# Ledger of designs, part 334: VH-VL binders against q9h9l3

Target 1, 176 residues: q9h9l3
Amino acid sequence: PRKMVAIDCEMVGTGPKGHVSSLARCSIVNYNGDVLYDEYILPPCHIVDYRTRWSGIRKQHMVNATPFKIARGQILKILTGKIVVGHAIHNDFKALQYFHPKSLTRDTSHIPPLNRKADCPENATMSLKHLTKKLLNRDIQVGKSGHSSVEDAQATMELYKLVEVEWEEHLARNPP
Key: E = the ipSAE of ESMFold2; O = the ipSAE of OpenDDE; V2 = 0.75 times the mean of E and O plus 0.25 times the DockQ between their complexes.

## First folded at step 17 (VH-VL)

Design zc45 (framework fv_nivolumab; at its last look DockQ between E and O 0.92; V2 from the best seeds 0.82)
Fold by ESMFold2, look of step 18:
Structure zc45 (fold): chain C 176 residues (1-176), chain A 124 residues (1-124), chain B 107 residues (1-107)
Amino acid sequence: as target 1 above (176 residues)
Amino acid sequence: QVQLVESGGGVVQPGRSLRLDCKASGFTFSDYEMHWVRQAPGKGLEWVAVIRYDGSSEYYADSVKGRFTISRDNSKNTLFLQMNSLRAEDTAVYYCAKEGYWQSSYFLRYFDYWGQGTLVTVSS
Amino acid sequence: EIVLTQSPATLSLSPGERATLSCRASQSVDDYLAWYQQKPGQAPRLLIYDASNRATGIPARFSGSGSGTDFTLTISSLEPEDFAVYYCQQYDYWPLTFGQGTKVEIK
């Protein structure tokens, strides 16, 4: 069977007034939640807004961070050929300047059976924090020091496991 | 410069339909979730609906569910609101609104840009 | 559904005075709270997002504070252009909700 990984990224603000979102951390975990990749990444543009309250990224993290082009190559090598799970995953791919095949992509923010398990409307885009609390009885993204992309990727994989059998069968019957 | 321009408002009788358009420019429209927010004359703000960046999913306030349909055409940078079975209580200025910058795994659903609004009056 | 209750309903002050506006949520919304200013005939303008971050182009006299259920917008020294209606908005839960507004008017 095809290997499955979960990904989560943290972004900082670049460009005019810091409004462009640029990759500054990426974490990838395997099916069991073991960390396969976790690096701080230096964007190719000047960082205007670290967005630290949410990103957890601080200036010191950038001192020895892996340049974006190198990190992207490392990350894409891990993702190629695998089922990749994420939450609002299109934004992770956008930050990587990358398109992953739709048939190999799983987005926990857009899986109706997962919302049903959480007693949420099927068409509402629920936050990772709320789904994790409702379905795993865990608090993530706690505190004011920013999010951990490792924690978030691990939570995303555990959420997917709750619907994996049902959703993989659905996709087999309804290829994207 | 980011711009959102609504059109299609007017005076209609109860039970009738109306479609609102919102033309977007100055940003990559297909990167963002888009919303409609309304304000009855002299009253506060009420969130109405949201549509996913690719148009694949929509969610509505209970007050409009089953009567209103939000949609988008990313090739034309246009957001729509189809309003059916209009009631007097739907009388409001309707704004289209853009979320702030995009992120992963969490959502920052504050509105950094708003259109000028278009007035819908539902009256006999 | 999260109810946001703003107080006071009306705040009558003179230019140069400090304005303090309150927003209370019916349950915790963490830091997912924004403040908007609206003048007659205009769309709302974003002032503060994520409880305490000033939006682009917003003067330093505007500040936001609070987390969870109790939030404050402070205008340190009112300017003539600051007399308007102010709304808070939460975005932690669906549906998105706004407070009923606080009108800041000239005494």
Scores: ipSAE 0.805, ipTM 0.922, lowest interface PAE 1.3, mean pLDDT 93
Fold by OpenDDE, look of step 18:
Structure zc45 (fold): chain C 176 residues (1-176), chain A 124 residues (1-124), chain B 107 residues (1-107)
Amino acid sequence: as target 1 above (176 residues)
Amino acid sequence: QVQLVESGGGVVQPGRSLRLDCKASGFTFSDYEMHWVRQAPGKGLEWVAVIRYDGSSEYYADSVKGRFTISRDNSKNTLFLQMNSLRAEDTAVYYCAKEGYWQSSYFLRYFDYWGQGTLVTVSS
Amino acid sequence: EIVLTQSPATLSLSPGERATLSCRASQSVDDYLAWYQQKPGQAPRLLIYDASNRATGIPARFSGSGSGTDFTLTISSLEPEDFAVYYCQQYDYWPLTFGQGTKVEIK
């Protein structure tokens, strides 16, 4: 079985003026898109800006949210040893205060063959929304209610599958 | 306090090269995409180039593609713009700009902070 | 590329008056739209991001609205320091693009 998962996180604003990005939701799906993890997460600091229009996070979601330290442990347990697929995934890891091995990381925002397949500039960092529309003919992140990290994680995995074979071969020849 | 300070501007002849520097401070430089935006005298703003947080990828406006190179040294909190084969139409004030907040699977490429700009004049 | 068209080109008003600036996109950019203020000899300053979010330190008299293709920057009551050029910018598509600007000048 493939040891591959896709992750997507949502962040809220903490600290002075809400400029600090703090993890508030994390979703992890397996290769088939099945949800392995999906939790609201309570930041250790007071939330100043829920960033709801993007994050989808509201105050009521934090009432029973999993404390960050506990959630981080749960998430890391899932990620350890896996190939982790994400979109702009460095931000997810940053929010998790975690560094996954580069050799086991796949960032769909930075895969030239994926962009080429979508008739996009190879060296441009494309949004998940645009790539998903172009290659999967699916609309994600629609509306003003915020993003679904589950939906985003699933889309990310589906996008990667489109280029998995050739990209894995490329990485094998050119390890990071 | 976030600060961006451009330098390296000046007067050059067409066909010549020039390198601009942008020194960043007051934030974690390596966490953000950095951009160059220029403004011709008396004209509007034009996006020029972007570089990823780790310098692993760049993208350019068509007007400068093949001639300009954006790069960065995160250890020195410095952004660069190497400008080759300069043309009269490249005459502008060049600004380095920081992207806005970062989120997971999407990009917010508005510019919350700008440098003071450095003037590049290309004339014979 | 996405073309942003601002109107009017010039807006002549007096202090205390309401200013309404428009920005129209050639196609939908959702709410990936920012507004900047630029005074002579200065760098642009971020006013609004995500179409309607006021940037840090920006006075409440500035507000942004709109989504898709039509956006508006409103200054409820002009202060002397508000006379400047205003630019909109989309960040939904590559390349990033700006409007041509609206000059708010004193009448």
Scores: ipSAE 0.759, ipTM 0.920, lowest interface PAE 0.8, mean pLDDT 95
Fold by ESMFold2-Fast, scan of step 17:
Structure zc45 (fold): chain C 176 residues (1-176), chain A 124 residues (1-124), chain B 107 residues (1-107)
Amino acid sequence: as target 1 above (176 residues)
Amino acid sequence: QVQLVESGGGVVQPGRSLRLDCKASGFTFSDYEMHWVRQAPGKGLEWVAVIRYDGSSEYYADSVKGRFTISRDNSKNTLFLQMNSLRAEDTAVYYCAKEGYWQSSYFLRYFDYWGQGTLVTVSS
Amino acid sequence: EIVLTQSPATLSLSPGERATLSCRASQSVDDYLAWYQQKPGQAPRLLIYDASNRATGIPARFSGSGSGTDFTLTISSLEPEDFAVYYCQQYDYWPLTFGQGTKVEIK
């Protein structure tokens, strides 16, 4: 079985003036796009800004949300020892307060061959929606109700699969 | 309190080089992409360059590609712009600018904080 | 590149009046649009981000609206300190681009 998962998190604003990003939802899918985890997560600090336009998170989602410490434990059990794919995945790891080995991390926002296939400059950091549209001819992050982290995780896995063979070969020859 | 302080501007002849520095404080510098934006005297704003949070990739406006190099030192909370082969049309106030809040899958490249600006004058 | 066209180029008004500034994009930029205020000799100051969110510390008289290609910045009742140049900026596409600016000047 492939030991590879894709992750996408949603953050809300906490701390002074809502300027701190805190985990409020996490979705994890397997290689085939099946959901392994999808929970709303209650930050330990007061939420100042739900960032609803992009996060899709509203106060009602917090009512039965999993407390951060419990959610973090569940998520880390899924991620540990696996290849984890994400888009700007360093931010997901920051929100989780987690270190994942670079050798097991794949960031679809920083894979030059993926940008090349999309006819984008190799060194530009492209959004998930633009790469998904160019390479999969699919519109994600549509509308004004916020993003679906499940949809984002699924798109991220599909994007990685387009370059998986050549990128894994590259990493084997050029370990991070 | 977030603060960006620029230095290195001055008067320089065409074809010469200058390096601009931007010292950051009051936020976790290594969490953010950082940008340079310039403004020619009496004109509007022009985006110049961006650097990834870890310094591993850079992207430039077509007008400066091959001549300017953006870099950063996260241990010193400092952003740099090395400007080579300067032209009269590079005369501008140069601002360093911080992106909005961080997240995954999408990017908020509006600038919530700006430096005071440093004037670069390219003249003979 | 995405071209942002601001109108009018100059808006001459008196304190207490409503100011309405337009920014139009050559193609859709969704809600990835910000507005800045700039006074002579100063750096730009963020007013609005994500088309309609007021930045921290910005007075309630400033509001942003619109989506896609048509955006508006409204100042409900001009204060003396509001006479400045205003720029819109899109951040949906590379390169990042700004409008040419609208100058709000005292009548």
Scores: ipSAE 0.857, ipTM 0.937, lowest interface PAE 0.8, mean pLDDT 93
ESMFold2 (binder alone), look of step 18: mean pLDDT 92; pTM 0.947

Design zc46 (framework fv_nivolumab)
Fold by ESMFold2-Fast, scan of step 17:
Structure zc46 (fold): chain C 176 residues (1-176), chain A 124 residues (1-124), chain B 107 residues (1-107)
Amino acid sequence: as target 1 above (176 residues)
Amino acid sequence: QVQLVESGGGVVQPGRSLRLDCKASGFTFSDYEMHWVRQAPGKGLEWVAVIRYDGSSEYYADSVKGRFTISRDNSKNTLFLQMNSLRAEDTAVYYCAKEGYWQSSHFLRYFDYWGQGTLVTVSS
Amino acid sequence: EIVLTQSPATLSLSPGERATLSCRASQSVDDYLAWYQQKPGQAPRLLIYDASNRATGIPARFSGSGSGTDFTLTISSLEPEDFAVYYCQQYDYWPLTFGQGTKVEIK
């Protein structure tokens, strides 16, 4: 009965030497891939490194960005009580400074049957782009202008759907 | 600030076992995948093994698969490499290595910090 | 596995000269490529990550360029401490692989 959503975040570098990863964009999609949330988010700390090659974040996106504390509240209201799907989702939760129950968390970077379908080593953590290419025949994260967190969240949900039945059965037999 | 301190290297006979430890400090150890990389005397670098941030999965180079086991104890900020059935070709300096900064959907498996290495010599 | 081929194997130059080191991948690694410097008896030191980003504390004379299969590390004017072995590494796909190294030596 629980609803399912997929999340993907973009981080920028803050703190000493830009080595701290701070939330700068969050996208959430529903089961069908429709966008529920997509906002640029202003970190409370000075941005040292936009990491634009990967994040797609530029200075212009920060002008009307939602402050972190407000965005976090909005996002947590959407995630609470739902099954949340992500790729290396522990990083999204770290950026949100949020704990989501393991029983309601699905990480497409850590589902052995998904790797098996992709002809990848079952225990290796594969990137979203490689799994999406192998299983959905779709290129994501293309070009040098940064990634789309909407595109990444949509791809993540579609990947999860490929193993949903067998993985939910596995989790029912082997609760976290 | 970030430190990786390795221990456990030494001289062993073929077919025996050794365990390497890597004590981490100066960063949140449980946030990062950790790796072992080795270098045979006078040779280049060879990736050996990786372990997920929470210890729940491991992946190995084909050359060590089935003989080596990587593990971690996040409560002690320590990474381990259990090396079994050692062979002469396993002789190398073994480095503990930390991944770069983290992002959401992709991985940055370059190594921003390395331990100083611990020498393992397998000889009869 | 993705094979990285570095050239030349050895580069003999004098201080003040420009060094250009090549790394070619057997298939595209996008920008998931790093460069390391290693001196005798020491662990490797990260120089460049994501093909072109200088690591913290790395002098401006070091620069990385390229994408896909062809990558270059440039040292604009060699200092005495730059004579070392240099390795490229890809992290686009498993297993992680390194080039065989380029030795930059005096004269």
Scores: ipSAE 0.829, ipTM 0.932, lowest interface PAE 1.1, mean pLDDT 93

Design zc47 (framework fv_nivolumab)
Fold by ESMFold2-Fast, scan of step 17:
Structure zc47 (fold): chain C 176 residues (1-176), chain A 124 residues (1-124), chain B 107 residues (1-107)
Amino acid sequence: as target 1 above (176 residues)
Amino acid sequence: QVQLVESGGGVVQPGRSLRLDCKASGFTFSDYEMHWVRQAPGKGLEWVAVIRYDGSSEYYADSVKGRFTISRDNSKNTLFLQMNSLRAEDTAVYYCAKEGYWQSSQFLRYFDYWGQGTLVTVSS
Amino acid sequence: EIVLTQSPATLSLSPGERATLSCRASQSVDDYLAWYQQKPGQAPRLLIYDASNRATGIPARFSGSGSGTDFTLTISSLEPEDFAVYYCQQYDYWPLTFGQGTKVEIK
């Protein structure tokens, strides 16, 4: 059995028309929901769109933000060799420019038993907000000032715990 | 320079099959969920199907479940819609549509780019 | 499914006038709402996403507002090219749904 952590990132828009998603914050929590890492991260490219409605990132957060290369090194030290839980986690790994083994990756947006417990279609990718409301009776991502990646990472870990035994047994019989 | 080009439309009899193709260019195709949206002549827009970025899961509108199959080939930047057991009510212009930007923990399923559409007419 | 109701069905206006289009959702869709413009024989064109963000290349005369269940698309001063059908779309919950459309036509 390996140690397990949950991750959630925030992205800002860079590149032409702000269409490129670049890492601007990363939060990592342990199995119990304690924060292991939470830093604002300065992209190497010019920020065109802060996407504040979703990211919660503003210009002020960039003043003392950790440069991408340094933050990436710190984050990867925490993730390496661990089971990493996330929601649409492929986006977090893309933003980190990182490959994490599929055998150690858990994506709560793509676990059919979790959707079934929520009375949602098994094949649809559901938002973290909806799964958390249906299964934990908790409202996250509230308000218009952006989301908290700490809150999202904590909710993601709690959701995974609801199906952990069942899903780990499934993966042992059906390795990815 | 994002482009989506549909092909495969035509006239077909009820009960028959057609396959629609959508060739994508100008963006990293494998980063995005892709959708099909249709529009019957003189009517509004109706969402049809979605496929996950890696092709591992698909979801459909109730009106087409069991008859239509969405698939993708990321190596060829191509999206497909296999339409079986076609009915007169499936007559529509079919659009290939790309999702907006990607974010962690939320899905932004508005369509920033559309193909020009391909007409499917189901008629005897 | 979440039903989107657009009103009015038709707006008959002259160039230079303000157009106000309504979209109401049967339940809250937060800010997960987009607006599209469609001209005869053409694919829809994205105007507004996330309720109020103007898409790239869309003129400043187009603006979106609202949240939850009540949304508005405003065209501050109609240009000849703005006479078209407008659709709202929600992406908060499955299935994705569109409004029935509002036609903006010349008087």
Scores: ipSAE 0.836, ipTM 0.934, lowest interface PAE 1.1, mean pLDDT 93

Design zc48 (framework fv_nivolumab)
Fold by ESMFold2-Fast, scan of step 17:
Structure zc48 (fold): chain C 176 residues (1-176), chain A 124 residues (1-124), chain B 107 residues (1-107)
Amino acid sequence: as target 1 above (176 residues)
Amino acid sequence: QVQLVESGGGVVQPGRSLRLDCKASGFTFSDYEMHWVRQAPGKGLEWVAVIRYDGSSEYYADSVKGRFTISRDNSKNTLFLQMNSLRAEDTAVYYCAKEGYWQSSEFLRYFDYWGQGTLVTVSS
Amino acid sequence: EIVLTQSPATLSLSPGERATLSCRASQSVDDYLAWYQQKPGQAPRLLIYDASNRATGIPARFSGSGSGTDFTLTISSLEPEDFAVYYCQQYDYWPLTFGQGTKVEIK
C-alpha cells in the first residue's frame, strides 16, 4: 500500500477571549479513505469557545476525550515517515505542535494544477468545500452543526489523487 | 494586545511607486494570512491583496494585479505592499488587516484587527 | 464577483430606536459573512463574524442573523456612539467583497 495518509483536525478556542486554536479532534484516513484514527481530544487549557459551527465540537465530546499529550503521541506514530495530505495542513500541524518534513507534506490548498483543473486562479487558496464540489461533484460540510473531520480527510485524499501523478513528478524535479 | 501599524503613505505623482509597511505585534504573525484593504475618500472598502502565512503565494484584486506586490518578512513581523505604476484611482487610505482565528480546512477571512490606515494620494 | 447590496443606503433614527440593516449577496455565501462599524477618520471595527457571532467587546445590543444570501444586522436600542457607517463583507469566494455601506444617522 502507499505510504500516504490524509489528515484533518478540528480546533476549539482557548486562551484569552478564545483566540488560541487548540486541537479537539483529529481524523486520519489511508489512501483508500479508510479511517485509521478518529478521536476527540481534550486540550490542556480551558475551552472558551467550542466554535461548534465549524468544529462540530460540543462540551459532551470532551467527556472522556483523549488527553492532548496521549493523542499527540498516537497521531505522530501514524504520521511519521509517511506522505501526509491535508488542506491548509499547516494549521493541523500547528494544532499538533508538530513539524512534518516539507518533502513528505502535500497541501491541497496550495497545488496550482489542482486549482487549474477546477478553473480557479492558480495562486488563490480555495476552500476544501469549493474544490470538492467543482472536482468531485460532491457537497461536503453540509448543515449548521459543524463539519466532520473524517469527511474532510476523505475528500482531501480524493482531491490529491486527481493530481497525484503530475504533482509527484513536479516535486521530484523541484524538491521542496 | 494585537496591534497593526501602517507607514509609508504620502503624496505621489501618477506613474510613480510607493511602498507601504505594516508592523504587527501581539500575535504570532507567521501563523496568519495577511491582507491589504483600501478605501477611497468618501467611498467604501475594497479588498486589495492577500499573502499566505509563509509568504509562498499571493493573490490580488484585478484592479491592482500586475502593479502591486504584497510581501512579508516573518522574522520582522512586517507586511509590505509595493505599489508601482500608481494611478489617480489608487488614491485611498490603505489598511493592513489580520484574518480571524485559524481553523482546520475552513478559511475565515474576516478581519478581527485593522491598522489605523495610511493615506496614499496620487495626484499631479 | 459576489456583489453585496446593503439597504437602506441611509437609515435615519433617534437614540433608543431599533436599527435593522440588510445585506444581500448575489449568490450564496453560506455563513461566511462579517459586519463592520466605521466612524469618520477611523479604521473599521469588527462587530459580527460567521454571520451571527459577536466579536469580543461588542455590546449585546448588536446581533447578526441570516444565512445564504440574506443577512441582517440588528441594533436593538441605538446609543449615541452607534451612529456610524456599517459594512458587510463576504469571505466565501474570491475576491473578498464588501457591501457599499449603510449610514446610520440621527433623525
Scores: ipSAE 0.822, ipTM 0.929, lowest interface PAE 1.1, mean pLDDT 93

Design zc49 (framework fv_nivolumab)
Fold by ESMFold2-Fast, scan of step 17:
Structure zc49 (fold): chain C 176 residues (1-176), chain A 124 residues (1-124), chain B 107 residues (1-107)
Amino acid sequence: as target 1 above (176 residues)
Amino acid sequence: QVQLVESGGGVVQPGRSLRLDCKASGFTFSDYEMHWVRQAPGKGLEWVAVIRYDGSSEYYADSVKGRFTISRDNSKNTLFLQMNSLRAEDTAVYYCAKEGYWQSSGFLRYFDYWGQGTLVTVSS
Amino acid sequence: EIVLTQSPATLSLSPGERATLSCRASQSVDDYLAWYQQKPGQAPRLLIYDASNRATGIPARFSGSGSGTDFTLTISSLEPEDFAVYYCQQYDYWPLTFGQGTKVEIK
């Protein structure tokens, strides 16, 4: 089968009033959860709001961070031709300014069987931390210092693996 | 500048239907989950419904499940609320509300912008 | 569902005084809590998000604190335009829920 990776990004606020979400970290893991990529990324625009409570990004992380253009090239090299798993992955692709084929995209925030296994309403968009707690009995995104995109990518891959057989069969019968 | 403008409110009799529209401008509408929140006269705020950024899933408060339908048209930057089988207790000002900034692995469902509200009165 | 209890129901204060408003959650909502101000005939206005972050354009006299189950909105020195109803809202769990409101009124 096609190779599969999971991605999670962190964004900071740029532009007027910090309205624009700009990529500031990206982590990619393989099927087994091994890290393939994890870099802090320097936006080309001035950072107005680090959004540290959720992003985990601080000024010190921007020192020696990889420039956006370089990081984007490295990341796209890893994603191209693979099945990419993410949670609310639309946001990650927006931050990367990248289009990934829908046929190769898996969004764990929008898989009804996954919610069903978690005893959650099938149509509710559940947070990654709640699905991970309910299905894997693991606490992620703990503390007040921001999230780990590595931890989030690893959890996302493990969640997808719980429904992989069922969901791949569904997609084969109902191509996106 | 971000703006949300509701329309469609009015006086209706119990058991009838009404549709609310919310026109959005000043942000990329298709990037955000959108919500409806209501407030009965002299009472507090009550969350009603949410719709995913692409319109592919919807979720509702128990009080409106099966009666209300939230939908969106991203090509027109418009959010809708179809209200069927209206009851006296649905009388409220209905607000269209936009989620806060987007983040990859989490959803920040505080409301940074609200519409002006549209009054729905269900009475004989 | 998460129940948010605001206290007191009403604060009667004079301009220049400090206002302290409480919001207590029935179980932990981490830092997923926002505060809104609502004036008669107007839509709610976001003041604080993520428990302690001041929204754009909100004066420095407004501050939020707390985490888990106990949250506080503080107005360091009331201005005439601050007399309004204040609501807290949690967004950690479905359904999204609001407190019943605290009315800050002029003495």
Scores: ipSAE 0.786, ipTM 0.919, lowest interface PAE 1.4, mean pLDDT 92

Design zc5 (framework fv_nivolumab)
Fold by ESMFold2-Fast, scan of step 17:
Structure zc5 (fold): chain C 176 residues (1-176), chain A 124 residues (1-124), chain B 107 residues (1-107)
Amino acid sequence: as target 1 above (176 residues)
Amino acid sequence: QVQLVESGGGVVQPGRSLRLDCKASGFTFSDYEMHWVRQAPGKGLEWVAVIRYDGSSEYYADSVKGRFTISRDNSKNTLFLQMNSLRAEDTAVYYCAKEGFWQSTAFLRYFDYWGQGTLVTVSS
Amino acid sequence: EIVLTQSPATLSLSPGERATLSCRASQSVDDYLAWYQQKPGQAPRLLIYDASNRATGIPARFSGSGSGTDFTLTISSLEPEDFAVYYCQQYDYWPLTFGQGTKVEIK
């Protein structure tokens, strides 16, 4: 079996009106939830909006942050050839400007059996916070100071483990 | 810069079908979940449907489930709403609406841009 | 379904006065709340998102506050163009829901 990791990124607003989402932090955890990577990342463009309420990023975190190109290289070395789990993971890949094979990608925001276990509508895209509360009885993303990408990556891996056997069987029968 | 333009509204008889289109420009359409929101004459706003950024899943308000189908064509930057088995209660201005900026795990489903709306009247 | 209740239904004020509009949720929506302005014959316009952040181009006289179940939209000094209907919207849970609206009308 291929090795499996979970990823979560935080974005800040760059570009006109701060409406472009640019990578500013990335956390990667292994199957057991141990941290493999966790770095603040300096976008190549001027940060217009830190989006601190959601990102947890402040100006202080950008001091000595890893430049985007270097961080991207480090992250891609960890992800390549592995099954990568994320929540709305397409956003993380967009921020990384990276293509990961669909056959090795697992998106906990788009697994109908996971929503079913949570008594949520199967086809609705549910937040990580709500799925974690309903299925793991744990409150994440607490407070107003922004999210922890480590906490989010760990929760995402634990959620995937709840449906791993069923979902891997589904993917084997219905390749993406 | 961002523009959403609805079309396809009109007058139809109960039980018939109508398709609404929404043409998007000024942003990367394929990056965003898109929604339909309606407003009956003189009434408030009612959320109708959402479609995932890649078109792979859809979710509907209970009032339209089984009758309406939301779809998208990312190559044409166009959102659709196929409305079947129309009822008088479906009479409304229909707006397509774009979600706010994307983040990793926070879904920010406020609507930063709306189309001008297209009126659907279900009557004879 | 999360129900949003706006009050008052109608607010009659003169230009220059302060307007305070309330939105109450039937359960906590954290900070996942937005405010919109709608003028007759027009689409809604986003004013406030994430409970308190002003949308781009929205004048400083508009401010949002609150969290959880109790939210307020304040217009510090009404301008003639501010007489409109205002809607709150939650996006914490499905289905997405709007309040019934508060009409701010000239006295």
Scores: ipSAE 0.823, ipTM 0.929, lowest interface PAE 1.2, mean pLDDT 93

